# VHH binders against EG45-like domain containing protein 2 (EGC2), part 2

Target 1, 105 residues: EG45-like domain containing protein 2 (EGC2), of Arabidopsis thaliana (Mouse-ear cress) (q9zv52)
Amino acid sequence: AQGKAVYYDPPYTRSACYGTQRETLVVGVKNNLWQNGRACGRRYRVRCIGATYNFDRACTGRTVDVKVVDFCREPCNGDLNLSRDAFRVIANTDAGNIRVVYTPI

## First folded at step 6 (VHH; framework vhh_8h63_2)

Design q10 (from d05 with S27F S30D)
Fold by ESMFold2-Fast, scan of step 6:
Structure q10 (fold): chain B 105 residues (1-105), chain A 121 residues (1-121)
Amino acid sequence: as target 1 above (105 residues)
Amino acid sequence: ELQLVESGGGLVQAGGSLTVSCAASGFTFDSYAMGWSRQAPGKERELVAGIYSGGSTYYADTVKGRFTISRDNAKNTLYLQMNSLKPEDTAMYYCARVEGDYSYWGEFDYWGQGTQVTVSG
């Protein structure tokens, strides 16, 4: 699947699924992926394919595996709201909003 | 003690320009993502622009290419430069701080009184 990803900063507390969790490679998902909470604990492998605007060198070329722990509340600025820890693995945080390919694991 | 004070609104002709400002106090301004939302009478509040602490920006499709968000961290001030204004841009404009989650643009810590922008046709 393709979509957009943005990020949020630690601490990764106030998560809809677990309140808080030990993992830092985590994601909040938009309503279409949330399924009234059934998405909690699902995992995705995510890779960056570019910024949503013209931003050179947005992607690192790496992939990251993330666990769903939160809901990206409307207005959600992407399909995936990655932790900053996860976002920086795959992209330059200055890009802010990136196009991604994500695959269920 | 956290305060956001919007200013700079007014009446402007369609096709004109206007800059609204937000003066922030009571928190470490340069550590937070900030945004601008607007609400017209009888309509839901909509996010129109956001800016991360690092300077990267977001724009709603309704304003993209016409509005520019910027920040001056030395002055603790957020700006929205509005160009090519349309009657449909008429709204109360609100400044907001994002609480710990730069991508949940709907989760703002504080909403000020707003500043009214009226665009005449």
Scores: ipSAE 0.005, ipTM 0.218, lowest interface PAE 10.0, mean pLDDT 81

